# Designs tried in a protein design chat: VH-VL binders against p38822r5to271. Part 38

Target 1, 267 residues: p38822r5to271
Amino acid sequence: LSIGNEIKDSFKETHKWVQNNLKWLKDIEQFYRERAKLEKDYSERLSRLSAEYFNKKSSTSVPISVGDTPTTTPGSIEAAGVVAWNEILSQTDMISKDHDQLSTDFENHVANQLSGLFTKLDMTLSKINGFNNDMVNKKDNIYHELEKAKKDYDEACSTMEMARNRYTKASNDRNKKKLDEKEMEMNKCKNEYLIKINQANRTKDKYYFQDVPEVLDLLQDVNEAKTLFLNDLWLKAASVENDLGANVSKRLQAANSVVKQNKPSLN
Short names: E, the ipSAE of ESMFold2; O, the ipSAE of OpenDDE; V2, 0.75 times the mean of E and O plus 0.25 times the DockQ between their complexes.

## First folded at step 14 (VH-VL; framework fv_rovalpituzumab)

Design y1 (at its last look DockQ between E and O 0.42; V2 from the best seeds 0.00; counts 0 for: SAP .517 > .496)
Fold by OpenDDE, look of step 14:
Structure y1 (fold): chain C 267 residues (1-267), chain A 127 residues (1-127), chain B 107 residues (1-107)
Amino acid sequence: as target 1 above (267 residues)
Amino acid sequence: QVQLVQSGAEVKKPGASVKVSCKASGYTFTNYAMNWVRQAPGQGLEWMGWINTYTGYPTYADDFKGRVTMTTDTSTSTAYMELRSLRSDDTAVYYCARDSYFGGSRKWPNYHGMDVWGQGTLVTVSS
Amino acid sequence: EIVMTQSPATLSVSPGERATLSCKASQSVSSNVVWYQQKPGQAPRLLIYGASTRATGIPARFSGSGSGTEFTLTISSLQSEDFAVYYCQQYGYWPYTFGQGTKLEIK
């Protein structure tokens, strides 16, 4: 649906609607900022946890192989377990960093861009409103001039009529001259009034049939732009989160490869 | 003609505040956003923020948040930029520049471009 | 934020010759790049917007090209008044960021 085609005489309402619709961007921005915070918090907590247990490993005693020719021994098996555990912790730490990256990505590539989008569109919307106001003001000024011209004409007519009556009562050169003067003034005012009528009609037509549709189209453009950019940002948000998933999967795979090497027996 | 005229050079001490003015003429003030850009001696351009001249809503660069305030007076077509808690590294030429989102044809897409600049205001911060 | 890297830092070219200035974005900014010219002691002047559109009053010898991450400003035949510092700016991502500038000097 085109805003411009639906509401040709309701700029104010349409503008308000678009403006309110833009506020939705702020809500979406806030959502992703909150997600970023959660990711950051999780990252930090996970990092601390991994570090804690990494430090605890030093307390784990591993049997030492006895002999000049070390072969695979039970102690070696236990050591393999420790190696696997270290890898798990290491990969966990890396996963924590991946979450930190997601936090950053949500902030920089989604939330901040939403903020920027809002600002830009808000600016544009204000400019459109300004343009509309200018057009309205021009229209109103012409109408005010029309009203003035009408009043002047009415007054001139009244004055002319008075002069006419005087001349009718006393037909002398003085009264004739006065009548002629007032008639001339009346005609002058009449012409001015006619000019203003024509100007007002042209202005009105231009406003409603050209200017209003144009600004409504601009509002539509703003709305469309919002949608397009928002879609892109949603896709970006999904992309960065998918990247996290991929990274996490990779980390776990690496850990699993080491775990599989931790054999339960010497055979 | 379209022009922006800024206030004169300022000398301030550290910790002080400075307020630079930018008077617009030759166009409808509220139809264009106003940017503020500064340039330290021998350095590049740094964007400080911009202000919606119609609504008065400002947006600041992160580096200046909390220290800068941008305002407008539509009656005089003047934009103001106040920078507080001045430091020596704030020594720079400060520019106002209008921003055009609409091309001459008002067609989309809209392009960013600071097409009219003030002459610049030198602010020197020294003890 | 997006980093705009201009190269070279300084470009020495003789009058009448062609000058090519580069601007690289750390990530794609589509065609949302603007170029400015700044002469000593003067405010910047808008040259190009939308990566390739000349601003009003800009001579035809100035041209912009590029999309994504690589952008170029070309001056086909350098005039004496063209020796200045040139800045690129991206407006594809918030906040809008400037390059560090390229100084075009007389060889």
Scores: ipSAE 0.341, ipTM 0.707, lowest interface PAE 1.5, mean pLDDT 89
Fold by ESMFold2, look of step 14:
Structure y1 (fold): chain C 267 residues (1-267), chain A 127 residues (1-127), chain B 107 residues (1-107)
Amino acid sequence: as target 1 above (267 residues)
Amino acid sequence: QVQLVQSGAEVKKPGASVKVSCKASGYTFTNYAMNWVRQAPGQGLEWMGWINTYTGYPTYADDFKGRVTMTTDTSTSTAYMELRSLRSDDTAVYYCARDSYFGGSRKWPNYHGMDVWGQGTLVTVSS
Amino acid sequence: EIVMTQSPATLSVSPGERATLSCKASQSVSSNVVWYQQKPGQAPRLLIYGASTRATGIPARFSGSGSGTEFTLTISSLQSEDFAVYYCQQYGYWPYTFGQGTKLEIK
């Protein structure tokens, strides 16, 4: 029975350790939700900055176009440097949208999936604890019934011994009847005790050689699942951030191409 | 004889709160998460969230996070859903539904759906 | 959030005939789809999980198929008790989402 208590304490400690490691997923989730908020704020501020400077430049343009004859008056054709600056501002606005997308991707593809991972594995761990409690309770009930059956048998033996002593001292029909009655009661209790011994032996074998290994395997499966899925989500987080980097690089290459065509002396 | 029995229909005014109960029987309450799902008249099903009945830890759908509280009482095997700041478009039948999720390893993920549903609780939000 | 789109909205079929109901996910959910049946004034009833596995006690005339984004519920020999609304639900991407339903009615 001492071994049973040590296994109960080991399960409780191991289950708590696994549960605490699952709770770490909530911190990681919060980190990516905060990253998403930072990216959203940056996106909005960058977009506003680009718009402010774009509107400043656009307010100096005055379009003048009459018929098919072009005009050289100011405001009809923007200088090549202004065209390059407008492209830089346009690409900066597109970069702001890239950060908005990263914010959305962190929330939907990383943080929300971390929440789901925790939610599902935490419930699975709770079910494993429920299963462990059921098997421990079954074992404890069988040993409780064994203790009661032993107590009943010991009491029936004592009662039969008293009846035997009375019959030995005074061998009358009344004392013989009582002895026979108590011997039948003792034999009934003996049979119940033997049945409970067999039940306890089968329960012991199942518990130590089947139930405990099964529970430990389930706990290991939860820990392995946490690690595998968390790694996949970290790789997804890196992937969406790499996509931002690729898009930003593309935006800057587009801007550079326009800048390189802005030559100091036009043909 | 697994069943979920919910509290009776309610009529509420806008701005009030409602708390729906869901009493489980015929199974170990703490072994299954409890979903809450609502259905507006003539419309489809909408997931509101779930509660881990063993730990008491809820997970809410985004649309409800600021207005819903899910709790349990394990001594009575009862789950509760409270929806605050009621609006007319909250008029719906509210269901509790037992979740069957078990496993999370790559080799043994298992989900058999919401396998037991309560009878539903009509909440009417009437001006 | 995964949008589950069911079609048609209403399907009229005679008893004894075959009914085919469609469910499309806005992105892949692998085989992580559940089908429910709901009769008027009743709670939904679990039919199919894992896209194709019948729940306990569901008659063999109900079958499910599909993976990725497209899923089908088939009722091979319609009984009078099968006229109801059918919902798909995905569990492959958090959070759970339901389709809007297909009403199966007597022609």
Scores: ipSAE 0.687, ipTM 0.873, lowest interface PAE 1.3, mean pLDDT 87
ESMFold2 (binder alone), look of step 14: mean pLDDT 90; pTM 0.926

Design y2 (at its last look DockQ between E and O 0.53; V2 from the best seeds 0.00; counts 0 for: pae O 2.6 > 2)
Fold by OpenDDE, look of step 14:
Structure y2 (fold): chain C 267 residues (1-267), chain A 127 residues (1-127), chain B 107 residues (1-107)
Amino acid sequence: as target 1 above (267 residues)
Amino acid sequence: QVQLVQSGAEVKKPGASVKVSCKASGYTFTNYAMNWVRQAPGQGLEWMGWINTYTGYPTYADDFKGRVTMTTDTSTSTAYMELRSLRSDDTAVYYCARDSYTGGSYKLPNYHGMDVWGQGTLVTVSS
Amino acid sequence: EIVMTQSPATLSVSPGERATLSCKASQSVSSNVVWYQQKPGQAPRLLIYGASTRATGIPARFSGSGSGTEFTLTISSLQSEDFAVYYCQQYGYWPYTFGQGTKLEIK
């Protein structure tokens, strides 16, 4: 009886632990959703900023030097500066789009997958809990039947003993018949009680040596699956952010190539 | 035999709500997630959401968040889907469908699609 | 979300002939694809899961193949009852998404 309670407690604690781990997945999901939001906001603000300064550029008059020989002129130099600035703004806009992509990647490839993972594991956890409940209920039912059988047997014994005493006091055919009847009933109850004892013992053995280990193994499987998939998602999150870094670097290189062409002198 | 039986056809006005029922039989109701999928006339399949039949926790598709409520009654092995603020474009056949998994009822599930479907419930939204 | 694109929209084939239906994923979903059959006025029926495994009770003439982004449902010899709409669904990424369907009609 004590062992049964301990095992129940073990399951409860283990289940609770796994459940808490699943809640942790929700927290992680929320983290990446918030990151996605930040990236989106940054993207939008950067895009607007780029557009604003692009418009300003359009309104800026560039002095044009007109000479007899159309060679590199101060006006040409200024134009080169404008071209460089235009490229910087253009690449900045592209960078804003890259951040938007990261936002999308965090949502689709990390956060949503965490949600899906939670869904799958939650369902599994529920099934495991259901399985545990079924096992417990079956066990309890058998024990209730055992108690009933015991009670019936005890009552039958008492009744038989009463009949015996009556027969001892008055040894007649009537009392003998009654004793025989009660003895038969007692034996019937005894047999039923023995059957229930055997059944209870088998149920107990199955519960402790097969069912409990099985359900604990299932809980372990859930935990292992969580860890495995979570690791993959963390790696994916890092991967998409690294992609952003690579793209940003590429954009900056493109801009730099144009800037380097913006010469300070006519030579 | 395993089956899902849905409630009958509904005719609703715009702005109204509809609640469709799905009664499960032939299996343990709480061992399988229940999905709702709808299909507009002549259109494809659209996933609306699913519900954990054991815990009662629903997950809705983004397009239906705030407008749909999924519930279950474990005592009757019945799932319910309520769609509110009905529009004409909500006219469709609505299906309940359970998930299929490998490994049996209590093992870590490997999704194998939706293997059991209700017969569908036509919901017509008209002024 | 993952976009599943089925082709062709409509496929006309004669009874007894081979039918090949395609499903393309917007990104790799490994082998996590299911196929459904839907006849007029009926609910969808599960045909294939795991890209290539037939569901219980599905005739051998139905076969699925593919991995990554390209998937195919093949009916080796079309029977009269096979003319229906077929849907693919991916379960590699959440949420699980459907293709738009391919209508298989009699030529």
Scores: ipSAE 0.078, ipTM 0.620, lowest interface PAE 2.6, mean pLDDT 89
Fold by ESMFold2, look of step 14:
Structure y2 (fold): chain C 267 residues (1-267), chain A 127 residues (1-127), chain B 107 residues (1-107)
Amino acid sequence: as target 1 above (267 residues)
Amino acid sequence: QVQLVQSGAEVKKPGASVKVSCKASGYTFTNYAMNWVRQAPGQGLEWMGWINTYTGYPTYADDFKGRVTMTTDTSTSTAYMELRSLRSDDTAVYYCARDSYTGGSYKLPNYHGMDVWGQGTLVTVSS
Amino acid sequence: EIVMTQSPATLSVSPGERATLSCKASQSVSSNVVWYQQKPGQAPRLLIYGASTRATGIPARFSGSGSGTEFTLTISSLQSEDFAVYYCQQYGYWPYTFGQGTKLEIK
């Protein structure tokens, strides 16, 4: 009976530990939703900034040249420095869109997948808890049946003893028949009690050597699944941020190439 | 036999709410999550969310978050979906559907689709 | 969110012939696809899961194939009861999403 209490406490504490580890997924999900919000806000502010400074440039008419050897007149074409500045503003706007994409990627590829992982594993954990309850209830029912069989046997023994005393005091056919009937009832109850003892012993063996190890193994499997999928999602988070870095680097190289074309004598 | 039986058709005004019930029978209600899926007339299927029937914890599709509440009553094996602030484009048949998700492989979850569907509940929103 | 695109929107075929219905995912979902059949006025019925595994009680003339982004439902030797709308659904990426459906009509 003492063993039963220790096993009950072991499942309860292990289940709580696994459940807390799953709930932690909700905190990690919220972190990436907040990262996504930050990236979206930055994207919007950066886009607004580039648009503001694009609107500040002076109005200029650009002459049209024909042929492969165009000629330009100073003051008739945008200065090379203004061309470089416009490219910097254009690439800044493209970088704002790169951050909008990172926001979308954090939400779809990381936060939403963490929500799905929690949702599915929480259902698996619920099924394991239901299985544990069923396992315990089946064991308790067998022990209840054993207790009832013992009580029935004890009552049959008492009833037979009363009938034996009556037959001893008055040895007539009625009392003999009653004693014989109560002896048969007692023997039937005894046999049922012995059957229930054997059933309870087999149930005890199944519970301790099969059912308990299985449910604890299932709890460990949930934790291992959580860890494996969470690690994959953290790697995906790093991957989408690396993609942002690659895109930003591409934008800056494009801007640099235009800036390097800006000759001092053309400003 | 395994079945899901939903409440009857509803007619609502814009701005009202509707609560659809889904009573399960023939299986252990708390062993399977319950999905809600809707279908506008002449349109396809749209997932609205699911509820863990053991814990009562819902997970909503983003389009419905803030307008939908999913609940369960385990004593009657019944799932509920309430949609608030109804609009005319919420006119649809609303289905409950049992999710077959299992942890079949402990490290590779197994899913066999939405294997049992309710008969559907027509909700008409008209002004 | 993964977009599931079905083609054709409507497929007209004669009874006894073969029908081939396509479903394309916007990103890889591995083999995590389900097919449903829906007749007018009825709830959807599960046909195929895991891209290729028939659900219990589904006739052998229904077969599914595909992995990654391309999936196919094939119905060999069409019966009169097979004319319905067919939906694919992915479960490889959260949340679940459905295709828009393919209506299979008698030619």
Scores: ipSAE 0.703, ipTM 0.886, lowest interface PAE 1.3, mean pLDDT 88
ESMFold2 (binder alone), look of step 14: mean pLDDT 90; pTM 0.924

Design y3 (at its last look DockQ between E and O 0.57; V2 from the best seeds 0.00; counts 0 for: pae O 2.8 > 2)
Fold by ESMFold2, look of step 14:
Structure y3 (fold): chain C 267 residues (1-267), chain A 127 residues (1-127), chain B 107 residues (1-107)
Amino acid sequence: as target 1 above (267 residues)
Amino acid sequence: QVQLVQSGAEVKKPGASVKVSCKASGYTFTNYAMNWVRQAPGQGLEWMGWINTYTGYPTYADDFKGRVTMTTDTSTSTAYMELRSLRSDDTAVYYCARDSYHGGSYKLPNYHGMDVWGQGTLVTVSS
Amino acid sequence: EIVMTQSPATLSVSPGERATLSCKASQSVSSNVVWYQQKPGQAPRLLIYGASTRATGIPARFSGSGSGTEFTLTISSLQSEDFAVYYCQQYGYWPYTFGQGTKLEIK
């Protein structure tokens, strides 16, 4: 039936739309996994850079000098500028660890949680689809039984009319008995057809006024859950990135403090 | 009578693969996700992942990604877990467990734990 | 991932006494905790979900409590069949994680 097909098509389109919206979570998950990889790579490269320049410093010594520029410590001397540089390198290494933490936080608190959200809501959507399929199949089966009963009745009517025509042409006991038999068959089929009409009407009312609205409400619940949890995860993503910014700012303040101790003149 | 029946114990060499089956009965297989959980001798439980039995879409724990494949056959109501590149520390009992998650509503939690477990399948990895 | 830490590792008690098992999450999981019982040679059995709700068929002597990071399973009037290993599991964050277990043994 065209009305049944219209509702079946509407569910299919709505379910697909919900499914595509849910699938979007996988794209968002992948984005944060790639962000995490970028932060991890940056952390590793920054740490290597810091270590490289520490190695260059550790290879340097200041020999004892004689004459107009005597050293204050035999064998070596530590200049205030070198102290400031070492602090800049140390804070840079700490910043590399801040980015490693952001990578870990994106994976654990954002990407993994998006995977879980998709996984659970995908199962919920699957159950809704299964429920709808069962509901539609039950309705379709009742309509198929109605169409069979209609065909049986139409055939019984045709057979009875043939028997009636035969009795009209030759009014004998054989033809009368056959007409009576076909009338009984027709009445039986009529009763079965009327029973199936009543069953189909009750099924139609339940399907359109109860079952379809319930399924649509369930689909809406999935969309609402997705939106609420996704918003929370986006807020968490922003929170962990803000924490990185705060930590980096503190590292740079520490480095600046040491740089300001590097006075251009000494007594 | 709801039950999960797993395939029998297996002995494997390092580097081999194992495929454990889990046949469900007494309920509609596609209405519940299936978890896989393992337990090394004398140790605790370790979640390996689960599979959406309606769509066949698996989700794996990080420690097993790249080595595990979970599948289903809905016509036989059977879930499968295959673990590849076996190592000696993969020696464990492997369980399938039905996930009770039923939820379309975000307002009320709809998880009641893993409510039905298979009997377990001992996989021994040794030379 | 969320680390679930159970204590004590082993608890020795006499039948008829009360046992208290602890489970601590590395961060808040709200009330999203499940408790399982595992007897020797058997699969785990669901006891408690939602931190405090008994599963169907679980005797009243089992009770759960807690929220946030700390959770407790209490078994009053211990029976001989209650001596087993108990696991907590969180489902507040993906992926699911289990505690390492508490073995409850006869004193």
Scores: ipSAE 0.561, ipTM 0.828, lowest interface PAE 2.0, mean pLDDT 87
Fold by OpenDDE, look of step 14:
Structure y3 (fold): chain C 267 residues (1-267), chain A 127 residues (1-127), chain B 107 residues (1-107)
Amino acid sequence: as target 1 above (267 residues)
Amino acid sequence: QVQLVQSGAEVKKPGASVKVSCKASGYTFTNYAMNWVRQAPGQGLEWMGWINTYTGYPTYADDFKGRVTMTTDTSTSTAYMELRSLRSDDTAVYYCARDSYHGGSYKLPNYHGMDVWGQGTLVTVSS
Amino acid sequence: EIVMTQSPATLSVSPGERATLSCKASQSVSSNVVWYQQKPGQAPRLLIYGASTRATGIPARFSGSGSGTEFTLTISSLQSEDFAVYYCQQYGYWPYTFGQGTKLEIK
C-alpha cells in the first residue's frame, strides 16, 4: 500500500512537472508576441517618419542654375544631394517594411506555432492523465471487490463457528445440517476470496511493472517533444531576425552607393 | 459504431445567438479533441476552433474570437458551439469533427486529420 | 498562415479514367497534408493523411503523394461515386488551413 502511494505520487509529480513546463511555452509565446508588437510599432513609426520627411523634401526648392552650356553646375551638386537624401528616405521606408515583416514572422512562425504546440501537447498530456486514471480506477475497483470478499468470508466463518458451537452443545440432525450448510457457504466465500486475491495481485503487478512505467514513458515523450519543437522554433526565431539584419544591410548598401555619388566638388 | 450526432437546423435573426450540440458515441469522448468547421453555401471549409474535451480548454480561430464559445459536457459526451452576434454571412452548415490521433494505447498520438464528422447543422440567419 | 491552393478549380473526367488533383502550400509543410472528400449534402470524409497514407476504409484507387509544397491526390480509375469536391488541409503549421477545394465532375 505504501509503495503504491509512492508510485502514484511520483506520477502526479511528474505530470505536474510536465504541465508546468507546458505553461512555460505560454510565457515564451507571450514574449514573442510582445516582440512582434514592438517591431510593428517601430515599423509604423519609422514609416511615418520617412513619409514626413519625404513630404518635407518636396516643399524644398533646390536652386537650379541653368547656364548657356549644360555643364556640371552647383545646382547639379545640390541635386545630387537631394537624390542621395531621397534614396536614404526610400531605403528607410523599405527598412520599415522589413521590420513589419519581422513582426509578422514572429507572430506566424514563432508565437502561433508555440500556441499550437501547447495545445497539442496539452491534449496529449490530458490523454495520458486519462489513461492513468483509468488504470487507477481499475485497480481500486479490484481492491474494493477484494475487501468485500474478505468481509463476506469473515462473516461466513463467524456464522459457521456459531453453528459449530450449537452442534457441539446439542448434537442433533438439525444442527448438523445447519453446520454443513454454513460450512458450504464458508467454503464458497473462501474460494471467492482467493479468486479476488489472485486478481488483485495480478492487477497490482500489471499496474506497477507495466502500466506506470509506460505512462511515465509517455510523459517523457511529451517532454522530449516539447524540447525538440521548442528548439526548432527558437532557431526559426533567430532565422527570421537574421533575415531582417540581412535586408537592412542590403538597404543601407543601396543607399550608400548613391551617397558615394554625391560628390562635394564639380571635378 | 463511432458517430457524432448534431442538433437540428436553426433559423435566427441578425444579432441573435445560436448554440449547436454534438453528441458523441461509440468511443471515449475525452480522448479526442472536437473541432468545429463551417461551410457557407457553395463555399469551402472554414475551421472555427477546437476544444480539449478532457480539460474543456478551447482554442478559437482568430476570426471568431470573442464571438464563439465552445464547451463540453463529459457526462453526456456532448460538445457545444455557441456563436453570438449572428450576421447574414454566418449562414452555413456547421460541423463538429473529432481529431484523429493514432499511435496505439501507449504511444504519443499524431494528428491524422478529422476522421469522424457530424451530419452538419444548418444555421440560417435572415431578417 | 499557410495558404493552400488547389488546382484546378473544376476537373472534368470520364468514369474509368485517371484523375490528378493538385494542392500547393505557400511554404513547406513537410508531409503534413490530409485530403478530404465531400459529396453533395454530406459531411467531408477523410481520405489521406500524412500526404500518402490512406485512411481506414478508403479504396486503393485513391493515392496521395508529395512533400514540401507540392501535393497530389490521384484516383487511378474513377468510379461513379468518386465525383465530389476534394479538399486538402495542412497541419504543418498552426493554424491548420484548408484549400479552396477541387470539384471533380463527370465529363
Scores: ipSAE 0.091, ipTM 0.621, lowest interface PAE 2.8, mean pLDDT 89
ESMFold2 (binder alone), look of step 14: mean pLDDT 91; pTM 0.929

